VHH binders against q989t9. Designs and how they scored, part 7

Target 1, 279 residues: q989t9
Amino acid sequence: TTRILGVVQLDQRRLTDDLAVLAKSNFSSEYSDFACGRWEFCMLRNQSGKQEEQRVVVHETPALATPLGQSLPYLNELLDNHFDRDSIRYARIIRISENACIIPHRDYLELEGKFIRVHLVLDTNEKCSNTEENNIFHMGRGEIWFLDASLPHSAGCFSPTPRLHLVVDIEGTRSLEEVAINVEQPSARNATVDTRKEWTDETLESVLGFSEIISEANYREIVAILAKLHFFHKVHCVDMYGWLKEICRRRGEPALIEKANSLERFYLIDRAAGEVMTY

## First folded at step 24 (VHH)

Design ac5
Fold by ESMFold2, fold request of step 27:
Structure ac5 (fold): chain B 279 residues (1-279), chain A 121 residues (1-121)
Amino acid sequence: as target 1 above (279 residues)
Amino acid sequence: QVQLQESGGGLVQPGGSLRLSCAASGFTFSQYWMSWVRQAPGEGREWVSAISNRGTYTYYADSVKGRFTIARDNVKNTLYLLMDSLKSDDTAVYYCARGHSYERTNYFDYWGQGTQVTVSS
């Protein structure tokens, strides 16, 4: 299950130096079909060591640093000393900017296996959240988390300051308890209180009212609105797909209905290697 | 509070064997990677071997591979180094250290006092 594996002490000055390099770097537009707003990444280690390799596939070899990864000495030190380098398959920076999220989805549907996906949290704030199924939680600065990415999940930033995580894909058969190295054990923490609003029939009918205005011209914007609601209301992160289907059913446009079904299939059920979603 | 205490060092002849032990206390031993590191007179510290927190993964420096075996007993909170086919080049103080690193010994946050191993005819 999704949980903290350990905590590291981050050297803020060295981190700031590397983040300044990243601020001048090109972030990838691969996986932009998952982005609602500015959800972006850049590849630090991958199968080939080539910067242009920006898609994740299952492979058997230790990851090689890209030119960008080679230019980030502190992040390289973090990777080499908090994970077993032979077990790393990919390492990426994921940045979520203000009012952005990654659409609720399951990972690994297009792959012939799974990774152990871990997050080392570099820069965050209290308005950044992760969700998994019907749960909401916050990954704190310096924490290393295992994320069960095969479950429906999302992440969002609702602050002017972006959120940055170092995301590492570890070889999938590795012992989870032996992934994080040179970490402090997590302290006892206060229970997380879910402060999201209760879901009501009134709220649902307001959402379904989009049926009166949804069209091909505004479809992506309405999907992005729906994708963010679960950060603010006590609902399952995938409930947006049911809402979208009912909105489109009430609208009665066959093309929109087919598009809603395609989104649900692609993000939650199955997708082919190399398939991208267009909507 | 954290304590690491090595034992089992001594004088041995080339080709001989020796078993080092490290008793750990003051922390939950089974939650940490452990290493052996050695230091010959006048030299810097040299990483020798590492073992993951539950023992699933073991690693060795090229200079000792095939001759040394790292092990741990998480019930007894003890780390071991079984040294076979000892050479004069293995003469050093051997330290038990908490952690693992490919590049820097400052990622080992706690160290024992060391135990002397001397390989001499």
Scores: ipSAE 0.332, ipTM 0.725, lowest interface PAE 4.3, mean pLDDT 91
Fold by OpenDDE, look of step 24:
Structure ac5 (fold): chain B 279 residues (1-279), chain A 121 residues (1-121)
Amino acid sequence: as target 1 above (279 residues)
Amino acid sequence: QVQLQESGGGLVQPGGSLRLSCAASGFTFSQYWMSWVRQAPGEGREWVSAISNRGTYTYYADSVKGRFTIARDNVKNTLYLLMDSLKSDDTAVYYCARGHSYERTNYFDYWGQGTQVTVSS
């Protein structure tokens, strides 16, 4: 299951310098179909070493630094110090801006589950959260996490300061306990902080009230609203899809219903290689 | 308290073999990469070899590749270095270290006291 693999003591000065460079860098719009709000990433290491390579695909070669990756000496050092270079397939900076999240989903549906996804937390705050199924937790600064990508999950930032993680995809045959190198043992802490509101029938009816107004024009906005609810309410992260289907059913428009079903399939069930969701 | 204690060093002729051991205590041995580092007289410390938690992955400096073998026993909390085809240039104090060296970047947080290896005719 998702868990801390270790802790790194980050050099704040050096990190700040690299973060400043990233702040001025172009982020990719690839995988924007997963974004609810401003969820972005940029490639630091990929298969070809080319900055224009932005999609993650299964491959068996050590990742090469992109031009951006080469321009970030401290992050590059972190990658070299705490991971086996030969095991890295991708390294990305994922940035979640204020009030943004990634839609609840499963990873690797199109990648045959051959990668191990790991997060090194670079910049975060207490208003940033991760979810796995019906569990909410916080990844702390300097922590290295294994993410069980096979389970439905999400991440969100609800503060003015963006959250930045270095996300590393590791070759899948590696032992999980060997993925993180030269790390400290994590201190005993409760990463699970659940201050979410209780979900009630009244709350559900309020949410289903979207059936009165849902249309093609506001569909994405409503989806984004639904996707964010589990960060503040005690519900399973996949419940949004049930709500969406019911909302569309009540609306009674076949096209909207079909879209709801397609979204659930795409994010939770299966995806074709290179498939992009548009709505 | 973390402790590392090397043993097995000594005098050996060129072409000979030695086996070094490092006894670890005070931490969960199987959760850490381990390394051997050596220091020759008048020189700085040189990383020699590293091994992953379960021993799945091993790494060697070019100077010892093909001659040295790093191993570990996580039940006994012991790190080993099998040294074959020893050369005069291998003469050094050999240290057990917790951590790993990769592409000239060293990260070691604990060291043993070292054991002397002397290769001479």
Scores: ipSAE 0.006, ipTM 0.270, lowest interface PAE 9.8, mean pLDDT 91
Fold by ESMFold2, last read:
Structure ac5 (fold): chain B 279 residues (1-279), chain A 121 residues (1-121)
Amino acid sequence: as target 1 above (279 residues)
Amino acid sequence: QVQLQESGGGLVQPGGSLRLSCAASGFTFSQYWMSWVRQAPGEGREWVSAISNRGTYTYYADSVKGRFTIARDNVKNTLYLLMDSLKSDDTAVYYCARGHSYERTNYFDYWGQGTQVTVSS
């Protein structure tokens, strides 16, 4: 289950120096079909050590640093000293900014196995959230979290200040208690209070009213609006797919209806290696 | 209060064997990686071996591979280093340390007092 594995002390000055290098670096457009706005990443360690390798695949060897990864001495120190480096399969920086999220989805559908997916939180703020099924939570600065990424989930940043996580894919058969190294044990946490608004018939009517204007020209924008609603209302993160299907059904255009079904399949049910979603 | 106390050091002839122990208290031992680190006179500290929380993963410096075995007993809260085929180059103070790092000793947050191992003919 999704939980904190430990807490690390981050050296702010050294982190700021590395983040300054990242600010002038190219972030990947790979996986942009999952992005609702500026959700982006850059690869620090992968199977080949080549910067061009930007997609993840299940493999069995320790990850090699990319040229970008080699240029980030503090982040390399964090990777080498807070994880067993022989267990690392990928390491990426994920950045979310400017009222963006990653569309609700399941990971690993296109892979021939699983990872243990771990987040080390480098920089965040109170307007950043993760969601999993019906739940919403905040990953705090310096925390190392395990995410069960096979469950429907999302993440968003609704602030002008970006969210940055170091995301590490660990060999999938490792015991969870042996993933994080040189960490403080987490303190007891208060139960997360869900302060999102109740879902109302009026809100549903507003959402379904998109049927009057949805078209091929605005499809992605409407999907992005729907993808963000569960951050602010007490609904399941995948409920957006039901809303989209009903919007398209009311619109009555067969191409839009099939597109809605394709989105749900791709993000939640089944996708092939290398397959991308088009709107 | 975290305490690490080594024992089992002494004088041994080349080719001999020793078992070092480290008694741990003041923390939940089974939640931490543990290491042995040694320091010869006039030298810097050299990481020797590490073992994961449950003992599933063990690592050794090249200089001791095949001769030393790290182990832990999470019921007795004790870390061990079984040293075989000892050489004069193994002469050092051996420290029990909490954590793991190949080259950065600041990642070890607690250290024992050390136990002397002397290998001489």
Scores: ipSAE 0.508, ipTM 0.816, lowest interface PAE 2.6, mean pLDDT 91
Fold by ESMFold2, look of step 24:
Structure ac5 (fold): chain B 279 residues (1-279), chain A 121 residues (1-121)
Amino acid sequence: as target 1 above (279 residues)
Amino acid sequence: QVQLQESGGGLVQPGGSLRLSCAASGFTFSQYWMSWVRQAPGEGREWVSAISNRGTYTYYADSVKGRFTIARDNVKNTLYLLMDSLKSDDTAVYYCARGHSYERTNYFDYWGQGTQVTVSS
């Protein structure tokens, strides 16, 4: 169950220095098939310690710092002192820029095992959200969260200021209660009020109206529009796949219908190791 | 108020054994990693061993691997260090500390008073 594991007090000056280095750094083009807009990442620790290693695989050795990771002394300290160094398999920065999200998906479909995926929140704001199934929530600055990435989920940023999380993949058999180290226990939180708009038949028919204009030329843009709607409407994060299939059915073009089914399969059901989605 | 109280130190011959204890109170012991840290005469503090909340994961400095065993009893709120095959360079004050860090002792927020271990003929 996706939940807070603890809270860290971040040193703002040291964090700002490292974030300035990251702002000038090259982010990876791997997994760009999951991006709707500028959803990007870079590797701080991985299996080989080489910056060029940018895909995640299941392996059994402690992660090694990349040259970028070594150049970020505060983030490196956060990793060493808030997580068990020997349990780390990958550490990445994930940056989501204005009006961007990662397409709703499940992780681990292509892997021979799972990780415990953990987020340490470095920089965020009230226009940034995570979603899981039909729920929406906010991961706050300095919080360490376990994310059950095997469930359908997404994350987005809808403000001019990007969202940055330190995302750590921990060896998958580890006890969740023993992942976060040197943390404060989180305070009791009020129930989050879901302020998203109610979904109506009128709104659905407006969305299905894309059938009048969808084509190979705009397919990816329409998918990106659909991927963002669940951040603003009380619907399940995977509902976009049902909408896309109906849009394409109404359009009646076999290639578009096949593409819709392929997207749903790839992101939610089954994909091979190394497979990428091309629109 | 958090309290950590070490006991079980003393004088022991080379090759001998000791068991250190640390009684914890004032916090939910089972929610925290715990460590042993030592300070030899004229030296800085050296992390020795750590144990996770429920005791599932244990870690040791290279200098003590295979000779020392860390353990905890979450019913009695007690941390232990079983020291075997003791050498003269194990002579130090041993501290119980809340937390774990490979490089920095400022991540240990509470410390005991320490217990002296002396290895000598």
Scores: ipSAE 0.291, ipTM 0.711, lowest interface PAE 4.8, mean pLDDT 91

## First folded at step 26 (VHH)

Design ae2
Fold by ESMFold2, fold request of step 27:
Structure ae2 (fold): chain B 279 residues (1-279), chain A 121 residues (1-121)
Amino acid sequence: as target 1 above (279 residues)
Amino acid sequence: QVQLQESGGGLVQPGGSLRLSCAASGFTFSQYWMSWVRQAPGEGREWVSAISNRGTYTYYADSVKGRFTIARDNVKNTLYLLMDSLKSDDTAVYYCARGWSYEKTNYFDYWGQGTQVTVSS
């Protein structure tokens, strides 16, 4: 399950130099249908080594550096020295800017298999969180985490400073216990204390009040609001889909109801390779 | 405190065999990749082989592949290097090191004091 694999010491000066390059780099618009606000990525290693290859597929070839990846010597060193480079299938920077998140979802639904998905945390703060089902947790700077991305999950940043993770997709049959190399032993940690607000009937009725104003013109904005609530309230990360369906049912417009069902299917249940969600 | 102590070095004739051991203490041995690194007279340190936490993956430098075998015993917290078909250019101090790197030996965070292997007629 989702857990820390190890901790690395980051050279802040060298990291800052690479982050300055990234700050001037184009981030991909691929997978923007998962983004609520500025959740973005850029590809550092992929199957072909070509920058324009921006979608992931299951394949058996060691990943090749893209032109952007070639320009980031410290991040390349981190990849080469903390992972078996022949096991890497993709490496990406994922950046979450202020008040943004990735919509609660499951990964791998469109693939013929799955990866071992690993996060090396480059830059973060206490207002950045990951969620998985009912749980909320913080991935700390320098930590390497295995993320079970087949479970419903999300991530968000609620700080002026963006969150940056180096996300590595490792060949899916590799021994999880042997993925991270040259790492410090994970320390015993206090269990994450869940400080989110209790969910109340009053809060639910406030949320369902969106039924009075939801329309095609504001659908995505309302979805984005719903996608963020589980970061602040003790609810399951996928509860937003139930709220959206009830909002649309109360509104009574068949097109909006159908769209709510399509979102739930796409993000949680089933999607085709290359399918993009529009709403 | 992390401690790595090599043993088993010595003088051997070309074509001979040796078994090096490295006793590990002060850390949870089974959670770390381990390597052997050597330093020949007048040369820098050269990575020789690596083995993963549980022993599932082993890697060798081209110069020793087919002749050396790395192994570990996670119950006894011991790393081994079985050296067969030794050649005179295998003469070096052999170090047990924690970690593995494609790039640089500075990613090995702890080192033993080394054991001398001398291959001479």
Scores: ipSAE 0.271, ipTM 0.690, lowest interface PAE 5.0, mean pLDDT 91
Fold by OpenDDE, fold request of step 27:
Structure ae2 (fold): chain B 279 residues (1-279), chain A 121 residues (1-121)
Amino acid sequence: as target 1 above (279 residues)
Amino acid sequence: QVQLQESGGGLVQPGGSLRLSCAASGFTFSQYWMSWVRQAPGEGREWVSAISNRGTYTYYADSVKGRFTIARDNVKNTLYLLMDSLKSDDTAVYYCARGWSYEKTNYFDYWGQGTQVTVSS
């Protein structure tokens, strides 16, 4: 299950230096189909060590630092100090900007295998949240988290300051207890802070009211709106797909209905290697 | 241009078996859910079975569950329907369709020409 693995005392000065480099760096457009707003990532370590390698695939070799990765000495040190190098398959910076989120999804559906996905939280605030199914929680700065990527989940930032996580993909056969090393034990805290509003029939009807206006021209925007609702309302993160399907059904346009179905399929059920969702 | 071409239909006795094939072209086959839909004489189209992009998930109508098996070969761009224990009620034109069904509503964007399956003594 998703949980804290440990805590790292981050050197703020050194971290700031690396973050400054990242702020000037180009982020990948790969997986932009998962983005609702400015959800971005850049590759620090991958299979080949080439910066142009942006997609993740199952492979058996230790990850190599990309040029960008090499330019980040503190983050590189963090990777070396707190993870077994031989177990790392990928390392990325995921940046979520203001009012952005990743669409609710399951990981690894396109892969012939899975990774152990781990987050080292570099920069965040109280207005950033993760969701898993019908649960909302906060990953704190310096914390290392295992994310159960097999469950439907999302992450969002609703503050002016972007959230930055170092996301490490570990080969899938490793023991979870051994994934993070040289870490401190986490202090007792309640990571689950659910201040979301109760879902009401009125809210539902308002959402379904999009059926009056949904079209090809605004489809992506509406999807983004729907994707964000579970951060503020007590609903399951996958409910957006049900809403979308119903919205499209009510609209009665076959192409829109098809798109709704394909989105749910792609993000939650099944997607092909290299497949990209466009709409 | 998207093309779907069914084959494998024919006359078979009750209890017999058939294997239908659907050759797909004009699109990235492995990125789409595929379905079989049938239409009996004088009846509407009935969804029969669906399969996900890589074949991970398969679904069946209650009427064919346990008897039919849907499969796909993404290298060959081919959809299959293995039909066992055929009944007279299975007599229909079988169509290959791109898409999926939800809430008893069928949402398909492309269809083949269909192949006739007749189950009779």
Scores: ipSAE 0.000, ipTM 0.235, lowest interface PAE 13.6, mean pLDDT 91
Fold by ESMFold2, look of step 26:
Structure ae2 (fold): chain B 279 residues (1-279), chain A 121 residues (1-121)
Amino acid sequence: as target 1 above (279 residues)
Amino acid sequence: QVQLQESGGGLVQPGGSLRLSCAASGFTFSQYWMSWVRQAPGEGREWVSAISNRGTYTYYADSVKGRFTIARDNVKNTLYLLMDSLKSDDTAVYYCARGWSYEKTNYFDYWGQGTQVTVSS
C-alpha cells in the first residue's frame, strides 16, 4: 500500500537552480482532461528520449533523458542516485499550481502491474495534500513515496506556491522494498489528524443546487468545483461522481446525464488507450 | 555509531583469488544498499560493485564484471567480495561503503578503513 520508501536530504541550492529552470520551461498539455486548474507536467525521461513523446505507454526498456531532462543536472543526479537507472520507464515533474487538483481517478495502466509509481517530493507546503479513498495525507519534502495508483486518489495545492513532485514510473516486477537507494529510513510518525469539516445535509443541498444552472457551457467548471470538495470535507474522493449524477438527474437533460456517466466510467472504471475525456 | 570493517586483503599472484569481508554494525544493515570501492596508488576512487539491500540486484564495474562476485549475509551483517582471475590492475585499497552511485563515490555516506589487495608475481 501507499507508503514512504525512504527520505533523502535535498541540496537546497542545487534544487533551487533546477526549479528556476523548470519555472521558465514549457509544461505539457497532455492529460489536461484530468486537470482541475493548472495541474501540469514536464517529461524528463521517456521511451524515445524525444521531448515530443508526452504520453505514458507500456514499454520494457530503460528510459532515455529528454532534452529538458538533460538540462537539469541536479534532478538527473537525483534520478541516477536514488533509483536504478535501468528500471526507470518514465520520469516527470508534476506541478500543481494554486487552487488546482487532479480529478479523483484510478490509473488503470498500472493495474496490470506494468509500473510501480513513485514520488520524490521536491517542493511542497502545508496547504498541499494527497487523498486516497476517504483519507487525506501530506507527502513531505525529500520523501520518496510509493503510490498505489490502482486506488481512487487525488492531489491538490491550495497555496500561492506551486507543489512540485518528481514522479517516476518503475518497471512493475521490481521488488518494491528495493526501489529506493541511498536513502535514510523514515522515522516513526504519529498518525495524521484529519481536520477537514464534517459533511452536512446543508452542504449537500447547496451542492445539489447546481442542478438549477448546470449546462454544457459550464459543465467543466462545475466538475472542477466538485473535485475539490473532498480536500475540505470528510468525504470519499469519488463521492463527487455521485453528486454530479444527482445534479444532472435533477436538471433532467439527457445529454448531461450521459456525460456524468461517461466521466465516472472514464476516470474510475476503464478507458481505451489514447482516449481523452471531452466535456 | 556506524562501523564498517574490512578484512581479507593481502598479497596474491596474478590469476589468483581472494575473498574480502566487511563487518557492519551500528545500523540496520538489511535496509541499505552496499558497495565496494577501490583506490589504486595515485589514483582516484573507483566504484567496483554494488548490491541491493535484500541482495536481489547486483552491479559491477565493467573492469571487474565476470571476475568479481558481490554477496551479503543479512543475518551476519556482512558484505563480501569474491575476487577471481586477479590482475595487477586490481592492486588497490578496497573499501566497504554504504550506498550506490553509477560513476560517483561522493554519494557514499559511510566508509570502512580499507583493506590492501596487492597482485604481483
Scores: ipSAE 0.451, ipTM 0.788, lowest interface PAE 3.0, mean pLDDT 90
Fold by ESMFold2, fold request of step 27:
Structure ae2 (fold): chain B 279 residues (1-279), chain A 121 residues (1-121)
Amino acid sequence: as target 1 above (279 residues)
Amino acid sequence: QVQLQESGGGLVQPGGSLRLSCAASGFTFSQYWMSWVRQAPGEGREWVSAISNRGTYTYYADSVKGRFTIARDNVKNTLYLLMDSLKSDDTAVYYCARGWSYEKTNYFDYWGQGTQVTVSS
């Protein structure tokens, strides 16, 4: 189950120095078919240690630092001090900015195995959220979270200020209690209050009204609008796929209906290694 | 030509069990979410349960959670509803439907003819 594994005290000066390097760095365009806006990443550790290796595969060996990873001494120290080096398979920076999200999806569908995925939160703000099924939550600065990425989930940043997480893929058969080391115990927290708006018939009718204008030309933009709604309304993160199917059913165009089914399959059900979604 | 055919309904005593089946044909069954929907006499249709294409995710209405189990066999192209601890309130026609419903939305494009479940002593 998705939860906090521990908290680290971040040295702000050293973090600021590394974040300045990252601000000048090129981020990958891989996985852009999951992005609704500026959701992007860069590799700090991977299988080969080569910067151009940007796709995740299941492999058996400790991850090697990329040139970018080697240039980030504080982030390297965080990785070495708070995780077992031999268990790391990938380490990435994920950045979300400018009212963007990653489309609701499940991970690992294209892999012959899975990882233990953890997030160390480097920089965030009150307009950043993670979602999982019908839940919404905020990962706070300095927290290390286990994310059950096999469940439908999403993440978004609805602020001009970027969200940055250090995302670490740990060998999938490790015991979860062995993953985060040298951490403080999380303090008691107030229960998460879901402040999202109630879902109403009026809101649903507005959404379904896209049936009047949806086309191949605006399909991706409409999908991106639908993907963001669950951050602001009390609905399940996968509900967008049902809305899209009904929109397309009401439109009555076979090609759009088939595309809606393909999106649901690709993001939630099954995808092949190397397969990408085309809108 | 999508076809959905339910079977397994009948008369059962309160506290009893039934197993409903839905045979699917005319489409690639493993590519679609499937649901059970029921309609009690004089009432509207009520979504009961849904299962994802591969069976990984299952969903239940609060009224049946813990008592009903949805399952699918993608080799035999068959959807199931295992109903335990049946109550008189479960009396309805049960429909197999292709698609998903969440609360206020209805995403079903094909329906079966239904099978009657009657719970009485």
Scores: ipSAE 0.000, ipTM 0.133, lowest interface PAE 18.4, mean pLDDT 87

